# VH-VL binders against Poly(ADP-ribose) glycohydrolase 2 (parg-2): the designs that were tried, part 17

Target 1, 213 residues: Poly(ADP-ribose) glycohydrolase 2 (parg-2), of Caenorhabditis elegans (q9n5l4r222to434)
Amino acid sequence: ENWKLRETNLLPDVQVFDKMSIEETALCTQIDFANKRLGGGVLKGGAVQEEIRFMMCPEMMVAILLNDVTQDLEAISIVGAYVFSSYTGYSNTLKWAKITPKHSAQNNNSFRDQFGRLQTETVAIDAVRNAGTPLECLLNQLTTEKLTREVRKAAIGFLSAGDGFSKIPVVSGWWGCGAFRGNKPLKFLIQVIACGISDRPLQFCTFGDTELA
Key: E = the ipSAE of ESMFold2; O = the ipSAE of OpenDDE; V2 = 0.75 times the mean of E and O plus 0.25 times the DockQ between their complexes.

## First folded at step 3 (VH-VL)

Design n09 (framework fv_flanvotumab)
Fold by ESMFold2-Fast, scan of step 3:
Structure n09 (fold): chain C 213 residues (1-213), chain A 121 residues (1-121), chain B 108 residues (1-108)
Amino acid sequence: as target 1 above (213 residues)
Amino acid sequence: QVQLVQSGSELKKPGASVKISCKASGYTFTNYAMNWVRQAPGQGLESMGWINTDTGNPTYAQGFTGRFVFSMDTSVSTAYLQISSLKAEDTAIYYCARDFYSSYWYGMDVWGQGTLVTVSS
Amino acid sequence: EIVLTQSPATLSLSPGERATLSCRASQSVSTYLAWYQQKPGQAPRLLIYDASKRATGIPARFSGSGSGTDFTLTISSLEPEDFAVYYCQQRSDWPPLTFGQGTKLEIK
């Protein structure tokens, strides 16, 4: 099976971008890097990708009230969140800015479904937390338990599609590679495998890290 | 071996209709929008619009409303352009080109070879 | 709609020379601009996307620069196969995607 797949090039279409953020896409499933409790530190003054996403899309704050701790085989999907603000910088350098042309697609009816919802899905998936030296963190990720969990979590998130989203690209990045100390090459491969399982193309945002770009 | 293959040249009289096909292979058809681009003899490239291959919803550029219809058939991975009530000014090469749905920063990376439509009496 | 104006309309150069082609937008397109090459009798080919990124298989002699309203395509040392028509395309306003009128690069 695997041999046949390789010979026929039935692996997912993968595009790697180093200058674009996940939030700048339309007509896609955007991956939100979550902790087990949806929304993370937004209400406590945190400013990492998940918190920034909720701050830009206040509609997503309602999800915190409706959901509890995410289980290992669960993902949370939010469809049609509207971007009310743009931003520059990251974490302690974060600055709010006026909405840019990058977000203009959300105001265009050609990007809306039959119900008037923007055809942009946001899927929250949490990553395994690692601790210790870089080698210890990598070895923790290479156990059968952790590797299987991460592949399954990503695959379930990438399969979370409403009507009209089943073949639209998944837009993601370095899932769990910051504070959770995930190994970037390993996390990239896990997400490629997950997109193959879900039969969806992957648009991968490296945020300036050209190691795999 | 990702490719788009278009139907052959057409010679039509004014008032006739033509339907051009664009068959995709080597990738999942519904993962990309299909754009249509026109080029009149000796002129530049002109965007006609695109079709969302996941939903089937077409979007037309100004000037291509009415006589022009974008459609598709997922079962054969083919997009179609139909032009009704042909006029002499419709004489042009018509290209299909794929584009990522969610990509402001990318481009039309795969093009069909073009279909020449000649309208003359 | 966003209008793209390319200059010059025609550029006559010899192999080995440097070519500089301009594209100006009627309003800001950020970096959402692509460049295409079209040879006689052929479909266009994507050269540059996101104003400055080279598409797969495109030689290093091609480079793009600019942001906002002013963009440049540079070919550092012309090869015989580079004599073609070049089009810029804005991607900031969907739909429509619009092209410039083209610059014809011809041999002296």
Scores: ipSAE 0.000, ipTM 0.497, lowest interface PAE 12.7, mean pLDDT 71

Design n10 (framework fv_clesrovimab)
Fold by ESMFold2-Fast, scan of step 3:
Structure n10 (fold): chain C 213 residues (1-213), chain A 122 residues (1-122), chain B 107 residues (1-107)
Amino acid sequence: as target 1 above (213 residues)
Amino acid sequence: EVQLVESGGGLVRPGRSLRLSCTVSGFTFGDYAMSWVRQAPGKGLEWISFIRSKVYGGTTEYAASVKGRFTISRDDSKNIAYLQMNSLKTEDTAVYYCTREDFGLWYGMDVWGQGTTVTVSS
Amino acid sequence: DIQMTQSPSSLSASVGDRVTITCRTSQGISSWLAWYQQKPGKAPKLLIFAASSLQSGVPSRFSGSGSGTVFTLTISSLQPEDFAAYYCQQANSFPYTFGQGTRLEIK
């Protein structure tokens, strides 16, 4: 179900989508749920959200060669990646599929800046990895150290990196809730707070590709 | 409190020019793309032109039916969008609507003016 | 250009009825589809964006579904104020195009 939250000036405008994919948005900062090494397992045959995104956007593969392991106060921004291919399935069922240009925001000239670049920013942020039972994973996330790390990481990632992005929504999903076992309500709240700090609207995808892990 | 008000319509002869204005209030005009949509008497909606915000380069687009004859522009300091219509044809007779497009709503046209009527006749 | 075909072009219904309008596109447009309502003598009003997202202030009886080339607008329990013309519109590529419209009339 789609719903919208509006609060005081201290809270961002929040929209929640249960069917929209993060990859289907444009004129926004798309959050890429990263491993510490940008690109995760893409070069090793991984097939989770980050790996699938890099397979769909070959230009992003160059970023793996130019960046080292992401530190706690770092985020990596990539502007204007073009989607040349689409894939179906996930994990061991991942299959190559021909791109349908008319389906992509990248085929709409209204979404291009004065230099012809797609007005989509992709920001890679890595999440705390948790292990154990759901309760053990939640307790690991509720320490002051882990909470401040996650809020800062998201806030840094959500800060506008380029001209024209300061009013563009942040489009995100269940950051670190798949293989990293993040608590969904907690991760949602952290991202709401981060968007408040960065003064940007949040468009949250509940059925995002993070659930493909 | 968001409003779009169109003006500049009227009766004009074929081959003449007319400029429509869309005065904007109640929001930060410079953050939004704008479109013009027209509707001939008793007919459906036809999109005719689009202009991006200037922070994104102010790029413009046109329907084939008006390309080369119409020019969309904006003056963010005055909160006005314009549609300059040259070489008018009888087929251009329509109600012209100014619309705001919100990229956060997948470029949905969430605010419309009341429209201004353009009649091209001898 | 992407052609938008609505069906039916006109339909009659009674208050309380469930009404469905279909929009078919000549090319795939993912979810880049909006639905608009227009009452006689008035400007159109946005109802649905991104194929299925309800615009703020629009009653929950309105819903949208579909992706790619086939889309539907559903009114779950028709009210007197819902008798109007409805248009689908794609923003996937320029030029933007509208369907021909569906006239919803009282039975």
Scores: ipSAE 0.000, ipTM 0.465, lowest interface PAE 13.8, mean pLDDT 70

Design n11 (framework fv_latikafusp)
Fold by ESMFold2-Fast, scan of step 3:
Structure n11 (fold): chain C 213 residues (1-213), chain A 119 residues (1-119), chain B 108 residues (1-108)
Amino acid sequence: as target 1 above (213 residues)
Amino acid sequence: EVQLVESGGSVVRPGGSLRLSCAASGFTFDEYGMSWVRQVPGKGLEWVSGINWNGGSKRYADAVKGRFTISRDSAKNSLYLQMNSLRAEDTALYYCARDRDWGDLFDYWGQGTLVTVSS
Amino acid sequence: SYELTQPPSVSVSPGQTARITCSGDALPKKYAYWYQQKPGQAPVLVISEDSKRPSGIPERFSGSSSGTMATLTISGAQVEDEADYYCYSTDISGYHRVFGGGTKLTVL
């Protein structure tokens, strides 16, 4: 047992993409950047990544009725959500674009399990919200409490859902770096460490911002 | 019925250029990734290049990086491989293959188109 | 550069079990796939995701993966199974797609 622990590699396999969106990867664990209440601002007219995803995947709206506020050691897993619409832009530049069903890998039955569910897992994890100047936000993130919380939250979210996901990568992006004011290099490093702990490869989407630590 | 038909293979001198095409039918082309896989006569399979469903992400084998360019045209249901600075080792049968999300699985292959680079 | 290693040839008599191995350091974390290729034909997928048999593939074909080694097993090999077999996977980053060197199966 100790030999297996000592052999644990904390440096995961990392790929960085600037053009691929998280939602376009069919065989993966997709990370959804959430606030403490699943669905975030969708019911309040918000238009950030999590809110856009719930608007595109109506099936996920039911999860709001069935789940309470997410705690620091909890993550919510949703398997088999279907994309019914598309969007362009982000937040202030968002333009909704209707797509017909099957304008994605979702139409391929080889991506479905024995119950007909897509082998795409969406995991919602919430990030620490920061306030103040850029320096104050960074210093808030560098406390032992905040660092430990973020690493634990990401690691719990990145754990494999089961046998079907053991070789499937975690697909993520700038978790908590928008409205929550997370530091991009720090959030990248936290997610790298979390994937190492969870023994999962990481596919990281920069959304056109290739500046890394 | 899914069909992939390659064309454009020819005899070219070293340093020359050639453009391969693959015409897809029997499925919604812009919902799938696509790849080029080559096979030197009498030898094994070698992945050359891949492109995702919308053309936003492209990948290349180290042997062809900087010389080959993969592209797709959804309106024409076609995949392309622009080959520049061809070398003798590029001589091979080039297959077009339908790619499940970044090469997880090649489920359909064309018949291949032969490229010969000779003096 | 990452490589998948297969034996160059395997020989069995009709009705015997053929086992073809594929070794690679990324196989503990990446699925292995197996393709059959007969002379003059395009490759045909015979095993997906380590052990899943596609529709239309005979039940005598099976696959497994453990640690750094994937294995294709043909129980009761038939003369018609004579072909080149390639394992296929990605490197650990998932960026490069890699084929093994191929194994020629002879059934005599």
Scores: ipSAE 0.000, ipTM 0.484, lowest interface PAE 14.0, mean pLDDT 70

Design n12 (framework fv_latikafusp)
Fold by ESMFold2-Fast, scan of step 3:
Structure n12 (fold): chain C 213 residues (1-213), chain A 121 residues (1-121), chain B 108 residues (1-108)
Amino acid sequence: as target 1 above (213 residues)
Amino acid sequence: EVQLVESGGSVVRPGGSLRLSCAASGFTFDDYGMSWVRQVPGKGLEWVSGINWNGGSIRYADAVKGRFTISRDSAKNSLYLQMNSLRAEDTALYYCARDWYDSSGYLFDYWGQGTLVTVSS
Amino acid sequence: SYELTQPPSVSVSPGQTARITCSGDALPKKYAYWYQQKPGQAPVLVISEDNKRPSGIPERFSGSSSGTMATLTISGAQVEDEADYYCYSTDSSGNHYVFGGGTKLTVL
């Protein structure tokens, strides 16, 4: 077996989950699908993934006040935020679900760093919003400018916070799909490439959409 | 005090079916994932199947995929393994184990004492 | 199929340091876990995530991982440490969970 090839391999480990949400994971880097302004519509009553995430982790709302609008090559990392509730659904189907304290890594000190913070990282990355017919949305995403931007944004977001996170997976989903009209196969491929560049495993949550399974 | 108590192990013929149960106590069952791990007497451990805290993520070892079904019932604090099309090589002590992780694989922090399944003609 | 390779046995005298190795191609990128099993008993987790000792596990137990090899170290082995030890991890895909073949530790 060639251990040099393993050291230089750019293909990530990929696992796909069809019934688990990103927020239900622990000991991982969770991707937060962001608006350009961190926190999106949380303060205005929004109900998309980023807004739900901030409602579940109130301490993250302080970050809205401290950070400017996310630029094309920026990602925001928040380590160790407490999860206070869980949810089911998206946008108009949003329903709150009970989460117990013991389910969370918050109650297990074996998974905390030297400062007592959970070794769970939340990274916010924003996606391009598309408009028009399905074909027009796809063609907009296939330009060199948009492809380069999306790959770089994801790769920056997926970079390890340090050696302690290199074995911890990136947990993500349909980044920029739905309201932003991202093409699911393309967005999946972009995230696979980004995890390869960042040399991290990918755990992908499809939220019940098995179209590409 | 965490306790996991398996039951349902029996002698069954090849091609038969059996359902194993695991009763959990001493902790909040819905806070944890659960797994089944088996061991042929005198031999090593083999992971069989795992289910996360809400049943949304389920995995199986290749040796049992398509034949075994893992499930859980929060109202009864119980884990189940429905075993169909049993083979001689399924003969083993079956352990119920508590899984801590929901994302990075399965980590077994507590185990039951096991229930013996014997498949013989 | 992916395998984690352990030596079948290790022998030490009381008070000596025991080292049990676990080799696997995915270990550079996947955590190793260690379980202790005494005769007639269920396994007990002694090391998690390469090097973390769970609450209640004696401080003489430690772990490390470098490249394709994870190591369980018992500094000053006691007679009560005599048991079978299993490493546990995933394959490179992360879809399959595997135990090593086990190492019998004898302390005489």
Scores: ipSAE 0.000, ipTM 0.486, lowest interface PAE 13.3, mean pLDDT 69

Design n13 (framework fv_latikafusp; at its last look DockQ between E and O 0.22; V2 from the best seeds 0.00; counts 0 for: pae E 10.2 > 2, placed apart)
Fold by ESMFold2-Fast, scan of step 3:
Structure n13 (fold): chain C 213 residues (1-213), chain A 120 residues (1-120), chain B 108 residues (1-108)
Amino acid sequence: as target 1 above (213 residues)
Amino acid sequence: EVQLVESGGSVVRPGGSLRLSCAASGFTFDDYGMSWVRQVPGKGLEWVSGINWNGGSTRYADAVKGRFTISRDSAKNSLYLQMNSLRAEDTALYYCARGFTYLYGSFDYWGQGTLVTVSS
Amino acid sequence: SYELTQPPSVSVSPGQTARITCSGDALPKKYAYWYQQKPGQAPVLVISEDTKRPSGIPERFSGSSSGTMATLTISGAQVEDEADYYCYSTDSSGYERVFGGGTKLTVL
């Protein structure tokens, strides 16, 4: 057969969702927005995405006791945590809702592996914390050091606990854009680049924030 | 120029112990996970063990679990493999390779290997 | 335990296309990597994550994956491409790291 020119996509497949939470996706690598210690402020009453995630999946809180502080090139993977409740809204608009068994992926055995664990993976990555004026926060994020760190951190997380083999989509959102003062367009671009590096499709949840064109 | 140089291979009797070393240069050692991969002369490759960038996470092939211990020393830019309770089937050329988890997930650089012979 | 299956040998004439396959049940969900090993030398990564060619690898090397089979393709094989080729991936759990049995490519 003749040698052929092969077309290949250099950019990852990117899908953006407005009304889908990260927790509602099965058969994927779910990104948890962590601080340097896994679980953030869950044990101290925080209510940002990472902390809401742990509150919905109490099994993930056990990981806080077993894992040390994450370093710049480290990510933590948690496989098969049950989702005991769902929620709507975010931060001060958060409302709890019960999961209906007929609609829940965790009640469908086809989504479970050989050990009975739900075939979803939660990977925790921590973001750089910015301080100062809005301009100072942006300029801090645009340094070579910070950009390289953030791209690397996202890439190792997107390799499913850094194993470098998983083909399933990465499901993420506004990593470090709340209390850590991350720039939303920049953080989206960083995550797109990281998915390109890890060769993973990206499913991005905006939580109702549609500022990206 | 990235270089990985293995040492410590020798002839050992079954049940004996041996420690392999790998000296890394030409890159920031602490940015990378590292692995040991072995190959019986004339046969195929077999992954043995891996360690992440800071030494906090290790993994082992089933064939060596409980007998081998992987470790690293960032001050010396060195990787180690402590091999205990050696068996005839552990006879192989042992490669040091850059990679385990993270960025590309696989081995982008390899040393030349150090030969371990376990003879009865 | 988990195994990646390759043909033991593939033979092509210079300038022809060589195709080396790798089969494994986890490949639909796990990336395959390809290594070239020449006699007396350490392995060299030639394809990363099913399809990506590392810097410095000739354009004639390409990879693909479909279902339970990954394929390394060498378009216009040259004599210097004679080597053993190994695929590499993980089992479905992502814990066990596995090489295929190797394929000896002969270019005559």
Scores: ipSAE 0.078, ipTM 0.578, lowest interface PAE 5.2, mean pLDDT 69
Fold by ESMFold2, look of step 8:
Structure n13 (fold): chain C 213 residues (1-213), chain A 120 residues (1-120), chain B 108 residues (1-108)
Amino acid sequence: as target 1 above (213 residues)
Amino acid sequence: EVQLVESGGSVVRPGGSLRLSCAASGFTFDDYGMSWVRQVPGKGLEWVSGINWNGGSTRYADAVKGRFTISRDSAKNSLYLQMNSLRAEDTALYYCARGFTYLYGSFDYWGQGTLVTVSS
Amino acid sequence: SYELTQPPSVSVSPGQTARITCSGDALPKKYAYWYQQKPGQAPVLVISEDTKRPSGIPERFSGSSSGTMATLTISGAQVEDEADYYCYSTDSSGYERVFGGGTKLTVL
């Protein structure tokens, strides 16, 4: 099978997108820049990347309920959610919109796997929150402890999908680089390393901290 | 039923220009990436160019880069290939192909092709 | 550089099993697709993602992939299966979109 040669891969394929958001994709693993509690503020009026994604795909809110009763997941994988709506704006200007082709690509029934699931995965991973002066913030992120944690988190998330997602890219962006103050070049490299570990291509969306526009 | 109908192929002189069109029907055009693939008569297939679902990402084979421009028009459900500075080696049957996804890396449906002949 | 190698031809009698191979260094990392092209016609997809058979394709068509080789198998080949067959490698990202040189299947 395709995975028999996993140990021989040295560098993942990386493609960078400047005009695409993560939620516009299909046949991929979409990275949710998660709060430590899944869904973030989606039930409490939050309106950035994770919250918008959960509002577009309300089936994913079942994972919030399950996670609340267990509260033990390191990374959460949700496969096959349907997109029921589009949106305009972001944060305070966010508004529901009728589904458009821009956001419905993953709903194509031709994309269903052998188990009948839409072959698009959402993987929730939370980032380390960083503080201090710009220099202190950067240096703290370069410690062995922080690097190891971030690589492990991303790799665990990127390995969550089963064989039905082999050869399928991970679609991500500036994970933890907004309010959590992650260093952009560093967080990019961490995700490249994690894709190397998982033997998956990376599609990287550079459209800002939230990647919602 | 998915249908792709190419047009615009003709005989042109080296250095000339042509614009190929592909009219799409039977599916939601804006959900899919599209590609052009060509075939020299009696020879194999060669991918030429691709465009994602919203036109934000385009790619070209090295042999045509800088000379060909792919575009799409959502209002007309149409894919286009503007071919400039045509050369004899561009002579081929040009197929329009629909991607499996919003990108253009793989295809499930093809048109019947439109013939481009570049000769003096 | 990356290339897909196919035998130029394969011949079988009706009812026999035909196997068409496709070799390429990137196949462990990429999906293989198989296209059938009859004379004067556009290509038709017969196998996607190494092993998947699209709706409307007869069950006698199957695909497999192992290491650097993908194989299209036509069990109980019929005369109407006579065509050119192309392998194609890619992933959903559109990276390295490559066709093999094609294999002419003769059923006689």
Scores: ipSAE 0.006, ipTM 0.537, lowest interface PAE 10.2, mean pLDDT 76
Fold by OpenDDE, look of step 8:
Structure n13 (fold): chain C 213 residues (1-213), chain A 120 residues (1-120), chain B 108 residues (1-108)
Amino acid sequence: as target 1 above (213 residues)
Amino acid sequence: EVQLVESGGSVVRPGGSLRLSCAASGFTFDDYGMSWVRQVPGKGLEWVSGINWNGGSTRYADAVKGRFTISRDSAKNSLYLQMNSLRAEDTALYYCARGFTYLYGSFDYWGQGTLVTVSS
Amino acid sequence: SYELTQPPSVSVSPGQTARITCSGDALPKKYAYWYQQKPGQAPVLVISEDTKRPSGIPERFSGSSSGTMATLTISGAQVEDEADYYCYSTDSSGYERVFGGGTKLTVL
């Protein structure tokens, strides 16, 4: 396992944003809180983080055709997707809107590489799904197996862009903390560790949940 | 037509406080990040502070951290800069500028600036 | 702190090509924007994020980058192009935004 051999800063720079969305960023790695099957319910009326991200950038849906079930040691990287729309709300309150600058930073033509690709990466990493009471869920997440799985998942995702992306921020949030009942503090720490491993700053979006801020 | 109009600049003593305002019009204010940029007469541009579209995130230059506070009022289409513990080196023309986004955009429109003079 | 370095001054004859450079270690991962400022006026964006040339900016203005250096090129410089030019680069890491020191372009 190559990630264990890396000599990196174990304590990355971490910035917390209370009301900034992942979609407001550019020239970075944006994390998609993914399902094992990429895109989740995007074609079935889903309206949470992954589905919203894919509907904002419909080109990403092509990746659904190219991927099956994501394995534990896999992450999916999508580079250069264009933003076509903005939105308000979330889940049952989701409404689509005309594209706005706040959600289209990555559309900057100056950010295109020699191949014409926008240099903003979306990395899909799926989380472990937990079940039971909050305590049962937490205990499940704290097992060596599950901790290792999640740290490795995040690490391989954050390393997907390659060494050239060292010091380029990872923009993430409450990965797997919704329907999958992940523990927010733990998932935050896991991602901090992963950023340490990948030598990348973490920009963490709390989306109004400021308990860790 | 996009317009940004700064106000509030005046002469203050070191250690004093001042609040700058920027009135925005001609665009959807809440779609854009905003910034303050200052310029000492005859010198270069210096970014001071930035705020995202909803005011939930702010950023400051090291030179002003802990002393300046950027904020915005959507209802008034206004950007503010509260400046405390002012120093002589804070003397400058202060521009408000519209950014494409909070962190990752250029400033496509600028006001004409308001002059802040810190002098004993 | 991150810095962008510009030459203090550049001179060009009318009709000739002016090149203003901006160097920074992080520029390979960042992109520079350019502002024109004439005496007594606010800066004006001449190289934008959406297009290399904002509306109202003459076609003779263009921006390029290579390695750790960005360049503003004015092909066929005109007398009215005489101004101060500043490069600016957003910090993708979410830290402080930085302007270059500025370049005074003289058209003689």
Scores: ipSAE 0.016, ipTM 0.589, lowest interface PAE 6.7, mean pLDDT 89
ESMFold2 (binder alone), look of step 8: mean pLDDT 89; pTM 0.903

Design n14 (framework fv_ponezumab)
Fold by ESMFold2-Fast, scan of step 3:
Structure n14 (fold): chain C 213 residues (1-213), chain A 121 residues (1-121), chain B 112 residues (1-112)
Amino acid sequence: as target 1 above (213 residues)
Amino acid sequence: QVQLVQSGAEVKKPGASVKVSCKASGYTFTTYYIHWVRQAPGQGLEWMGRINPSGGRTKYAPRLQDRVTMTRDTSTSTVYMELSSLRSEDTAVYYCARVDWGSGDYLFDYWGQGTTVTVSS
Amino acid sequence: DVVMTQSPLSLPVTLGQPASISCKSSQSLVFSDGNTYLNWFQQRPGQSPRRLIYKVSDRDSGVPDRFSGSGSGTDFTLKISRVEAEDVGVYYCMQGTYWPYTFGQGTRLEIK
């Protein structure tokens, strides 16, 4: 993990959008905000499971995934599937449920590879859940254990986009900032760092929340 | 199992460009960086730069950044290093080598066989 | 750039005797993760470099135990406990802590 900090510019290219949905982007890696309590984990139904793959990572990352595959270092990649995700919001809540296909690049053949698969990867990552006042939630997130977990989770998810994708952006949003009460500036910085480590540009969707400025 | 196989020797005139290839096999291409190192006749090793095959991001040695370009083709598991505006001082053997993306333990653990580039009139 | 300085640059040794190569860096090579990314490479005549040692003292698989690395911070040593004929070649230290990666000048090991 720390290896890349010596070689790369830490700050990736970052674009911030407040009017674009994650599903409207094509030729990208789309981040799916997962809640294992909601519908049996990070997956969108059994038919899609056969198209799910785990990206093999060298050495320590592979060993960590093997030891904790169902825990903090789990990320699932889906390439070429018709995936549905819906975005609903209440104040600072971000919840993924279903995407209408007409709003996705799935309806455009120009975004398909030589095998007819959609050139969009969806990666599911789950966030730490916090409880209490805003200060209590922030302090819970600033422990070494929680920070390390979140950076690793995001970095592993972003690395999953590697196969067959050139300098393709990661498209994400307020990961864990709704019902899980993640601190928005902190979660934004974690994802920026993770994109820097994975050598990926970041396209960040704020969904009308201007708190980030 | 793991191999890096480079393209054949090149002879170029000053001012020309050369493009050297490095084909990887025996591992997942996108999980390791590929670095380029050159060695002029009778001289030591000079690091030129690297590419992350996953995102295509490159990092070049400051001395060479205006003339060197690294690219990759994931469908053939091949990395390319192109050096432009060639000078006689660019005559060297050019090596590719892999570096583990997630760990420093596999830093330059496998090398290509080398490609001799001769710049002469 | 981090400057890597090797000594000696020419090392004639008698078969069966020990050999020692020094490598000094202009800056501490300890990374923020606590690891020191100093590597040693061997280049036999007409061949690609081969890594012998990584992270100061860890030997690559297949490297004989007569090769050992030691050191910390800015001062590092590669030792060959009993030199054999196949050890002839040029040895390079290399730092991977800071970009750009830099190599020492090389030490040519020759049999007397």
Scores: ipSAE 0.000, ipTM 0.424, lowest interface PAE 14.5, mean pLDDT 69

